# Designs tried in a protein design chat: VHH binders against q9y6x5. Part 352

Target 1, 379 residues: q9y6x5
Amino acid sequence: LPPKLLLVSFDGFRADYLKNYEFPHLQNFIKEGVLVEHVKNVFITKTFPNHYSIVTGLYEESHGIVANSMYDAVTKKHFSDSNDKDPFWWNEAVPIWVTNQLQENRSSAAAMWPGTDVPIHDTISSYFMNYNSSVSFEERLNNITMWLNNSNPPVTFATLYWEEPDASGHKYGPEDKENMSRVLKKIDDLIGDLVQRLKMLGLWENLNVIITSDHGMTQCSQDRLINLDSCIDHSYYTLIDLSPVAAILPKINRTEVYNKLKNCSPHMNVYLKEDIPNRFYYQHNDRIQPIILVADEGWTIVLNESSQKLGDHGYDNSLPSMHPFLAAHGPAFHKGYKHSTINIVDIYPMMCHILGLKPHPNNGTFGHTKCLLVDQWCI

## First folded at step 16 (VHH)

Design ha103 (framework vhh_8dlx_2)
Fold by ESMFold2-Fast, scan of step 16:
Structure ha103 (fold): chain B 379 residues (1-379), chain A 119 residues (1-119)
Amino acid sequence: as target 1 above (379 residues)
Amino acid sequence: EVQLVESGGGVVQPGRSLRLSCAASGFTVSSNWMSWVRQAPGKGLEWIGDIYYGGSRFYNPSLKSLVTISRDDSTNTLYLQMNSLRAEDTAIYYCAKGTDYESIAFDIWGKGTLVTVSS
């Protein structure tokens, strides 16, 4: 029968949490599968951008989801709600569930992965749940396993998204061992539930399962604030996104705005769009604003107010604190193999290979993930 | 069309409880980072707590035992339950929508509802 893949994301699961906390269920999963210790995500290290990069294999400038808050200078549209269902924002790429459904006799299923409740290139996931944060992990899992077991044509690609540990990481900060240990233990229990449910339904031995995340988390502090109001008056610009990457749309001369900002704080890099470092792959899209401010790790950009976050992400993607991990189990994967690092864009061509799909042109390199797969050789 | 409207404020005796409501129009509370914030007379804004996409609730540590944030997704309404009210809880109470779940910026605020705890 055709190969099947379940892609699971626990939002904001920082890679080094695996070193500092106990995960008995996840460790059992890894023992019989593979672990990639660090996944180098795309810049900016935020939820919507990285979730879309996982399923398209593209940098943000290429897939068009360049932030969680966006403005398109050509069409003058705003991405004003995190649940914005306008296909315009998502149509610059073809995610894997669309590719999967365009192949002969295949269906996709989705429990709340970003973009799966939006028709993209006139194609929506065959089975999906509209985003609703009140729906439990168990209900999402029940729907996904029902669709994997009972669909005709068969569901060959399924996604499952969960908001933790990101929400708690923001609130408590990743260095709050007491609160983070409770949150991470609960996530490990959910992984145990996932494995148990798949075993009970007879799916476990023939299903490929990837557990990953979009980014990590770093500790913030009231002692590490950058007050943008101390540098420049609100009348000079429109703010598209604030922290830790500020997206600035000038209302006056761009050079004048840049000059007011560039010496504002030693803990913030200020870039004209054309000067954004090439290594970020964050330049060639109309949704990237004329001036971008990038705060140093753990610093928060504010508008003459206190920060409400004790943890944040969005920072430089070279920072280990911004990196998630990837664990996988199933017939496509080796057992007991550890790999050091892959790029988040490499996940898409690997998933296409597992499913027998021809990938759309992408920024990933299949060779980077070959050592994870039983049907491939590596050095 | 896009707005937040707080209600339920008023004069309340010390030690009693009060529940504030915040009705949302033009967006869904369950899809957004929602916050309660207050401003006491002559003071700055004080954050009370948040409710995030997955229903996780986070509170100002000084207030955690005294308040509960909840929502009714069917009526698109956010609530703040306050217990054991003190004179120092006298403030204008605002509900606010985050620009996104990963930003500290708020793009939609209510006009506020006044809570007065008699001394």
Scores: ipSAE 0.000, ipTM 0.236, lowest interface PAE 15.2, mean pLDDT 88

Design ha104 (framework vhh_8dlx_2)
Fold by ESMFold2-Fast, scan of step 16:
Structure ha104 (fold): chain B 379 residues (1-379), chain A 119 residues (1-119)
Amino acid sequence: as target 1 above (379 residues)
Amino acid sequence: EVQLVESGGGVVQPGRSLRLSCAASGFTVSSNWMSWVRQAPGKGLEWIGDIYYGGSRFYNPSLKSLVTISRDDSTNTLYLQMNSLRAEDTAIYYCAKGPDYESIAFDIWGKGTLVTVSS
């Protein structure tokens, strides 16, 4: 029987929530598995980019999902909403479900993971759900477990995506202990339901399960706004993405637009594309705009308006507030092992190893995850 | 199936008030960022304002004293109240659903409703 893996993402689950709130079900999962306390995500620290990095092992400049809103300067195409199913945007990389289906005669299953309802290199996940935020966690879980138990060829890789705690993190901010406590308790209960259902169906002992997230969350405030309209008039540029990383396409000379922006706020860095810091790995793609604005942690870029976002992400990936965690359980993983940090791009080669797949060339380092695995020597 | 339908436009005299409606189907307005935008003849799109999660409102400062955005969560309807209408308010008015995943792009637009301010 081939090894099986279920990859679960709770969007926007900041790593230090584990230290500030009680998670009895997740703690029981970790006790008999492994915990990576911090996962250093890719820049920009947004949902679509980081979810695609988890399943490709690539930086955003390499996999091509460089933001949640994108413009491609070569083809003149816009990625303008969450229902854009044009394979063009996703075809710069090969996600693990495609590799799983092409290298071995195996099936993949997906409940809402970004990209799984799109044919990528003419291959769509064998079983999938079209993205719909109104579909309950229970319905997603029911479909995934049905497909894991009743598929031919067998489902060996499955994904499950949930929008919380990200939606509540934006609405209330991560410092709202009352509302965040309620949301995080509900997530812990969903983890309990997941484990119980896998046990009842006889999957638990032979299934590898990874629980992770794409990014964290930081507190925002109406006292920390950067009004872009005070820097530059709308007639000088097209706005491709706004906050906290603004993607600027100049309508006039690039240098003139840059000069209008570069000293506008002490809480925003302004980069010409070629001057974007190398450590971001956010430069070598036609979908990265000629000028990028990066707000400081907790600052929101606005267009002559206020913002009611009390939490946000997208900020510098060196910030601990932007980091998620990774927990895992199953026959591939040690029991009761705690690890300090890995890079989010390291998850892909680890998952390929667990599934016996040859990874596509990637930016991850298998050595960083060796200590998590029972079949590897850790020194 | 997911759609926005504006109504309430028409010919109105200068100085009067008008309320536009936007009926949503296939999603809930209270769970989404909703916007009103307009396009006057021969001009580009002008943002009027937003209503965000929990009912928070944001307006174009040029229009803030003249317009109010509201919603009725029980009927899943978005409203734009306009006061002291002038000839320069003649435009097609659109409601739009903000994108999922914190994108800047509007993911669903209505067909628009024409408002003509004339005697």
Scores: ipSAE 0.000, ipTM 0.138, lowest interface PAE 19.9, mean pLDDT 88

Design ha105 (framework vhh_8dlx_2)
Fold by ESMFold2-Fast, scan of step 16:
Structure ha105 (fold): chain B 379 residues (1-379), chain A 119 residues (1-119)
Amino acid sequence: as target 1 above (379 residues)
Amino acid sequence: EVQLVESGGGVVQPGRSLRLSCAASGFTVSSNWMSWVRQAPGKGLEWIGDIYYGGSRFYNPSLKSLVTISRDDSTNTLYLQMNSLRAEDTAIYYCAKGGDYESIAFDIWGKGTLVTVSS
């Protein structure tokens, strides 16, 4: 039987939630599998960029999904709708499900993972669900397990995406222990249901399962706002993305716009594109705007208005609050092994190895994940 | 005695709703995963849906908007609510307890309740 892999993402699952809350089902999963305590994600620490980095092994400047809201300076196209199915935005990389389907007698299945409802390089996931946030976790899981058990050619790579705890993290903030405890307990119950379903269907012992996330969450406040309208008039620029990383397209001289912004707030850094720190790997793409503003952790950039968000992400990827975790179980993985940290781009070459696929050139390093795998010698 | 007893079947008109009940004795429904399965005349078994210990529910995609599974833990009873009944919903309906996590087979089945949808 060909090796099979199910990749599950719980959006916005901050790594240190594992230390501050009880997860009996996830802990049972980890006991017989592996845990990576911190995953260093890519900048900017947003949903679409990091989900695409997981499945391509590339930094955002290389795969082209550089934000959740984008403008391409060459083609003059705008991206801001999660239902935008224009392949243009996704075609700068080859995600793992496309590579998987190019192998003999292999299919892919997807429940809502970003990009899976888009034909990328003329290839769409063999089975997929159009993105719809109203569809329950239960329905997504039911479809994935039916496809894993009833497909020809066999589904060897499957993805499952869930919007929590991100949505609640934004609404309540990660420091709201009462509300976050309720949300995280429900997620742990969903993990328990996932494991039970796979066991019931006879899939559990032969399926590799990865549970991970794209980013964390940090506490925001009405006391930590940066009013951009106090810095510069709207007539000087077009705003492509706002917070916590603002993407500024000047309507006048770039230097003049930069000079109006550079000293406006002690709680944001202002960069000309060529001055963006090299460690971000966020510079070499036409969708990265001429001026980028980066707010300090917990600060929100606003346009003369209050913010409804009590939690947010998108901040510097060196911040532990922005880091997710990775847990995995299955025949490819050791049992009871803990690892401290990997880079989010390392997940892609590891998954290619498990599936027997030749990876496209990528920014990940297989050596960083080999200690997780039973068929590798760890030194 | 360990048993499952389905009830609530009968002859119903197309377009109407029907709720089936499954009373468990000798074990607790909230401590086990439970399923609803049906068999139309001359056909194989068709899975309708499950409810697990934690309360999560999973449905056959072909039936998702037409059925709801629930349980009443205080009366140890499982329910199947069916809406907009059609002729093709004519079947014997079974509730079942899972035998083990690796088996598709169920270790406890009821006798079933017949639902006939006719005008």
Scores: ipSAE 0.000, ipTM 0.122, lowest interface PAE 21.0, mean pLDDT 87

Design ha106 (framework vhh_8dlx_2)
Fold by ESMFold2-Fast, scan of step 16:
Structure ha106 (fold): chain B 379 residues (1-379), chain A 119 residues (1-119)
Amino acid sequence: as target 1 above (379 residues)
Amino acid sequence: EVQLVESGGGVVQPGRSLRLSCAASGFTVSSNWMSWVRQAPGKGLEWIGDIYYGGSRFYNPSLKSLVTISRDDSTNTLYLQMNSLRAEDTAIYYCAKGEDYESIAFDIWGKGTLVTVSS
């Protein structure tokens, strides 16, 4: 029987939450599996970009989902959450479920993972749910486990996405111990539900399960605002994305816009596209705007208004606060092994190896994940 | 003392609804997976449904539209709501606590409560 893999994401699960709160169900999962303490995500540290990097192994400049809000200068198209179903935005890469389905006699299943309700290269996940945040974890879990157990051809790759702790991280901020304790206990209990359901259906012993996230969360404050309107008049540019990474499309000379912005705040860096640090791998795509503003950790860019966000993400991917973790369990993985750090793009070639798929060219390094796998030598 | 005590059984007419309660002592319902199971006279055990740690619920497909499992964490009590009762729902109803994560077996059972559906 072919190997099976379930990839689970809890959005906005900062790695150091594992050290500051108790997770009895997750610790039981890790005890007989593996833990990667930090996953270095891609820049910008946002939901759509990082979820697509997990399943393609590519930097954002290569897969084309460069932000949650985008503008493509060549085609003059705009992307927002409301039009994410246009295949145009997703077609610059081939996600793992597409490759899995193009192999002989394999199906994929998806419960809300970004991109899975969109036909990409004319291929949509064999089983999927249209994105709806109101659908319970219970319903997502029921559908994904039914598809894993009752499909022909067999479902060999499945995904499950949950919006917390990101929503609560934004609302309360990660330093609100009382509210975050309640939220994270609920997530641990949902991990308990996942494991228990897989055991009840006889799936647990033969299924590889990865639990990970797309980014972390940092504390924001109304005392840490950058008012863009104090820097430049709005008639000089079109704003494509605002905070904490602002994407600026000049209506006048680019150099003039840059000069008005470059010394406006000590708490943001201003880059011409060609001057964006190479370490970000955020330069070579038409959807990256001519001027990019990057706020310092915990600072929010606003337009002559206050911000209601007490937590945010999108910041420099070198910041530990932006890093998620990865835990895994199953026949492909060692038991009781702890690893310090991998890159988020390394997850894709590892998953391809587990499923016996030939990966598309990617930015991941298989060697970084070898120590997690039973069929590999750790060197 | 670690125990489960069911209550709320009795004689009910066909088409009516009934809610059963299961009071837990010596452990916390929300820290365990819990089940409702029934046994009709002269028959084997029939699984009704489960409720897991985070509140996820799974039901016998034959019964899904007719039953709802819930819990009150503040009173450490498990409930089974039954609607549109039929004569074939006559059974002893048990609540059960699942064994630790190592197993799918039950380690604690209640004594049961009898439900008789009769006109």
Scores: ipSAE 0.661, ipTM 0.879, lowest interface PAE 1.3, mean pLDDT 92

Design ha107 (framework vhh_8dlx_2)
Fold by ESMFold2-Fast, scan of step 16:
Structure ha107 (fold): chain B 379 residues (1-379), chain A 119 residues (1-119)
Amino acid sequence: as target 1 above (379 residues)
Amino acid sequence: EVQLVESGGGVVQPGRSLRLSCAASGFTVSSNWMSWVRQAPGKGLEWIGDIYYGGSRFYNPSLKSLVTISRDDSTNTLYLQMNSLRAEDTAIYYCAKGHDYESIAFDIWGKGTLVTVSS
């Protein structure tokens, strides 16, 4: 039988939550599997970019989902949460579910992973759910497990996405121990439900399961705001994305806009596109705007308004607060192994190896994940 | 030695056509999934398209009407045919064996071939 993989994402699950809260169900999962303590995500540390990096193994400049809000200067198209279903935005890369369906006459299943309800390269997951935040975790799980057990051709790759703890992290901030404790306990219970469901259906022993996330979360404050309107008039630029990474499209000379912004705040770095640090791998794409502003951790960029967010992400990917974790269990993985750090782009070639798929050229390094796998040596 | 050698690049005028070649040694192209990718000056990697074992072709939709990927199994060579070349097509073009679990394929297999579209 072909190998099977279920990839689960809990949006905004900061790695350090594992050390500050108790997760009895996740701990039991890890005891018989593997844990990567930190996953170094891609810049910018936002939901759509990092979810697409997980399934393509590419930096944002290469896969084309460079933010949750984008502008393409060549086509003059805008991308936002209200029009994220246009295939144009997703077609600069081939995600793993497309490769899975085309290479071996296998099926893919998806419960709301970003991009899975979009026909990418004229291919959509064999089984999928249109994105709807109101659909319960249990309903998503029921559909995924039904498709894993009752499909022909067989579902060999399945994805499951859940919006928490990101939504609560934004609302309460990661330093709100009372509210975050409640949210994280509920997530641990959902992990327990997932494992129980897979065991009851006879899937647990032969299914590879990865539990991961796209980014972390940091505490924000009304005392840490950067007001762009105090430094530059709105008539000089079009704002493509605001916070904590602002994407600026000049309406006048780029150098003049840059000069007005470069000394706006001591808590923000201002870059001309060609001066964006190489370590970000965030330069080589037409959807990256001519000027990028990067706020310091915990600072929010605003337009003469207060911010309602007590937590946010999108910050420098070197920050531990922005890092998620990865846990995995199944026949491909060692039992009781702990690893310190991998890059989020390394997940894609590892998943291709587990499924026996030939990966598209990517920015990941298979060698970084070898120690997790039973069929590889670690030296 | 397992290697891929790209050739056929050069300076071409806008609107013209060009065919790039990729000669493989140490393995058989018809037994493997093969890709073309490019990198324009100041840009990241852009995937162009694939040809799978059995001949199925798969293209980046922004380029689908402008490119054709083919192979000649007798000479163990992969081809990229490009039509209606634009200034934006100026790039280094790489072929890659898609079965690369260790690193990014184009960094292993060759130096690429430079295509400059200029009047």
Scores: ipSAE 0.000, ipTM 0.174, lowest interface PAE 20.4, mean pLDDT 87

Design ha108 (framework vhh_8dlx_2)
Fold by ESMFold2-Fast, scan of step 16:
Structure ha108 (fold): chain B 379 residues (1-379), chain A 119 residues (1-119)
Amino acid sequence: as target 1 above (379 residues)
Amino acid sequence: EVQLVESGGGVVQPGRSLRLSCAASGFTVSSNWMSWVRQAPGKGLEWIGDIYYGGSRFYNPSLKSLVTISRDDSTNTLYLQMNSLRAEDTAIYYCAKGQDYESIAFDIWGKGTLVTVSS
């Protein structure tokens, strides 16, 4: 009866994994749905920022989740990555589950999507799970499908988040064919579990399902390290975030800190906040620090030590290695349609259209996703 | 050639535990969704639970605290662990393979293994 949407994220699913590995369950999903081969994410290409951009349609400077580690110079607050439930960090935008609950008096449900266990503008997802990485995919799937099937008022928007293949991408690197093959086969099998469960519960034919990700992954190496301690002493600055985008808060004159850093490595760009390239849309927020360092693809910024990460993300969002994909199935979507590229901020206005919601002002363009939808004309 | 063979049934006392096995031939359990189903004397089929491709498990709510489904992909075997057995658990236990992607029906059933819970 009312349109329903389930938004699923597999963290760190690089778009070109679809070309290099076999995904029989995902291919069956796509056969009767749509595929967007590349999604151009927002800068920085990190988990919390991009997950919040998907559900708000905003660049990071606008929604306020500008990194996985943040400092707000006005309030002097620090953001810790996991389990930070202070609404202050999330209140610069209105995510779709809040809009869903307030405009149509419908319910929202969430299994671990970043921000869904936080009251945002005094509104928390109607059903949610407190973030815990140890909770199985099985338990997340059981809860989300139970809520979709048994809620009153009805759950019309639901989210499901899974930490792989990101965790393994960091541990093994995306070029480790043996380990990544095993991990990606497991992801495909979990997609099979999702589809099978929706079919068993009678939800499959009438539910819109989007499967996407927040970013990709690139290969790192012990041969590609930038030692920040060789450039500048710790006494001159406070480090807010390290790699591959370092957020530097000077304790002394900003120009002096900038001059110590600007020629430190040929594999790192150093920006004063006002000089950050406009194409990043990463400038107009108090949580963006006075100096930002951006490592070149595959380079890791370290503090006089080795890095154990063989893969990483956070790099320039123009890099194809940083791009995820989007696949979708359901009554709102065409069957067997492939599209080349959309922007990650375009997902929000598309989802609002499917649910019949009025979107908050956003940076997405509905026209970019029209060809995916049965009720729209492809220009 | 394509078959499921249950084993491990027998007479057990109330309150005891029992693990049933289901050996698959001619296909791989991890490439299919699998179920355990039972039939008590004079009753209809009662669904116990499923295990899907990625290992996600779903149970009959009335039985969830009493049973665990698992599989060993290396031996191509499905298991049903039952705890705190009671007289009403007396039944023939079947394992079953789900049909293809387009169907929620079963296409292969084992012949069953009898479990009798008696003092």
Scores: ipSAE 0.600, ipTM 0.857, lowest interface PAE 1.5, mean pLDDT 92

Design ha109 (framework vhh_8dlx_2)
Fold by ESMFold2-Fast, scan of step 16:
Structure ha109 (fold): chain B 379 residues (1-379), chain A 119 residues (1-119)
Amino acid sequence: as target 1 above (379 residues)
Amino acid sequence: EVQLVESGGGVVQPGRSLRLSCAASGFTVSSNWMSWVRQAPGKGLEWIGDIYYGGSRFYNPSLKSLVTISRDDSTNTLYLQMNSLRAEDTAIYYCAKGLDYESIAFDIWGKGTLVTVSS
């Protein structure tokens, strides 16, 4: 009987929320499983890029989903929500559900994970739901558990995505303890529902479950705005992405645009593409624009307007506020083990190991996750 | 062609209800941060509320009990339901789209639809 894995993401779940709020259901999950306190995500710390990094083990420059809004200089295509299902954007990598279906003749199931409703290298998740944010967590869970029990070939890899606490983090900011407490309690209740449903169906003891997230959240303010219009006129460039990482496509000489921007704000770094710090692994892709602006934590880049966001992400991936966590339970995992830090790209080779799949070349290091697993020896 | 087109405005009597529509083309409302804002004659923009990519709704506290934002993903349409209309609700109503699904920096606005609350 092949091993099975369910990968669950709660969008924007900052790691230190675990220390500052009460999570009785998540605490019970961790007590009999493992917790990684910090997951160092990839730059830029945005939803689509990091969700694709989790399932490919690749930096954004390698998997091609380099932002939530992007432009490909070679093909002249624009990534927008009206064509985000164009396989072109997703075909620079092979996500784990595709590998699962092709190597072992197994099925995959997906409830809303980014990319799962797209045919990637002519392969789409065996069972999937077209993205629809109005579909309840319960309906997503019902479909996933039905597919886990009633599929041929068997579903061995399943994904479940939920949009909170990201939406509320943006609107209220992570420092609004009253509103965030309410939102996070609802998330914990959903985790309780997940565990109870799996127990009711006899899946709990034999299913590996990973609960993680793509990024954290930091507090923003109307007092921390960078007005791009104060430094450069719109006629000089095309704006591909705005905040907190702006992607600038020059309409004139690149050096002239760079010179207008480089002293725009003490709270923003301006990089020519070739000068982007190597530690970001954010340079070698045609979808990365000639000039990138990186705002300091908590600063918002605007176009002569106020920002309604009290929380945001996308910032430097070395910032603890940008880090999610990872919790896991199941036959592959130790019980009651806490680990400090892994890289988000390390999740992919760990999942391949659990499922018995040969990973595609990736940027993760299996050794970083060995201590979580019962069939491995930790140094 | 990327556009937002509001409809459903007109003259209504105080105390009645009205539903405004915002038809989107060239992009998907469920994938973006969508907002309703209004502008009364001679006044600035007033935020009414948002619906986020994930379906979470946020309202101006002074209007929360009187308005509901919804969307129909199958018809790619955003709605604003208004109840118990007052003379001070007279305004041009706009829907707006964020730059991407997480951004509320607006790159697309509709032309607006006029609501006049008067006998």
Scores: ipSAE 0.042, ipTM 0.582, lowest interface PAE 8.0, mean pLDDT 90

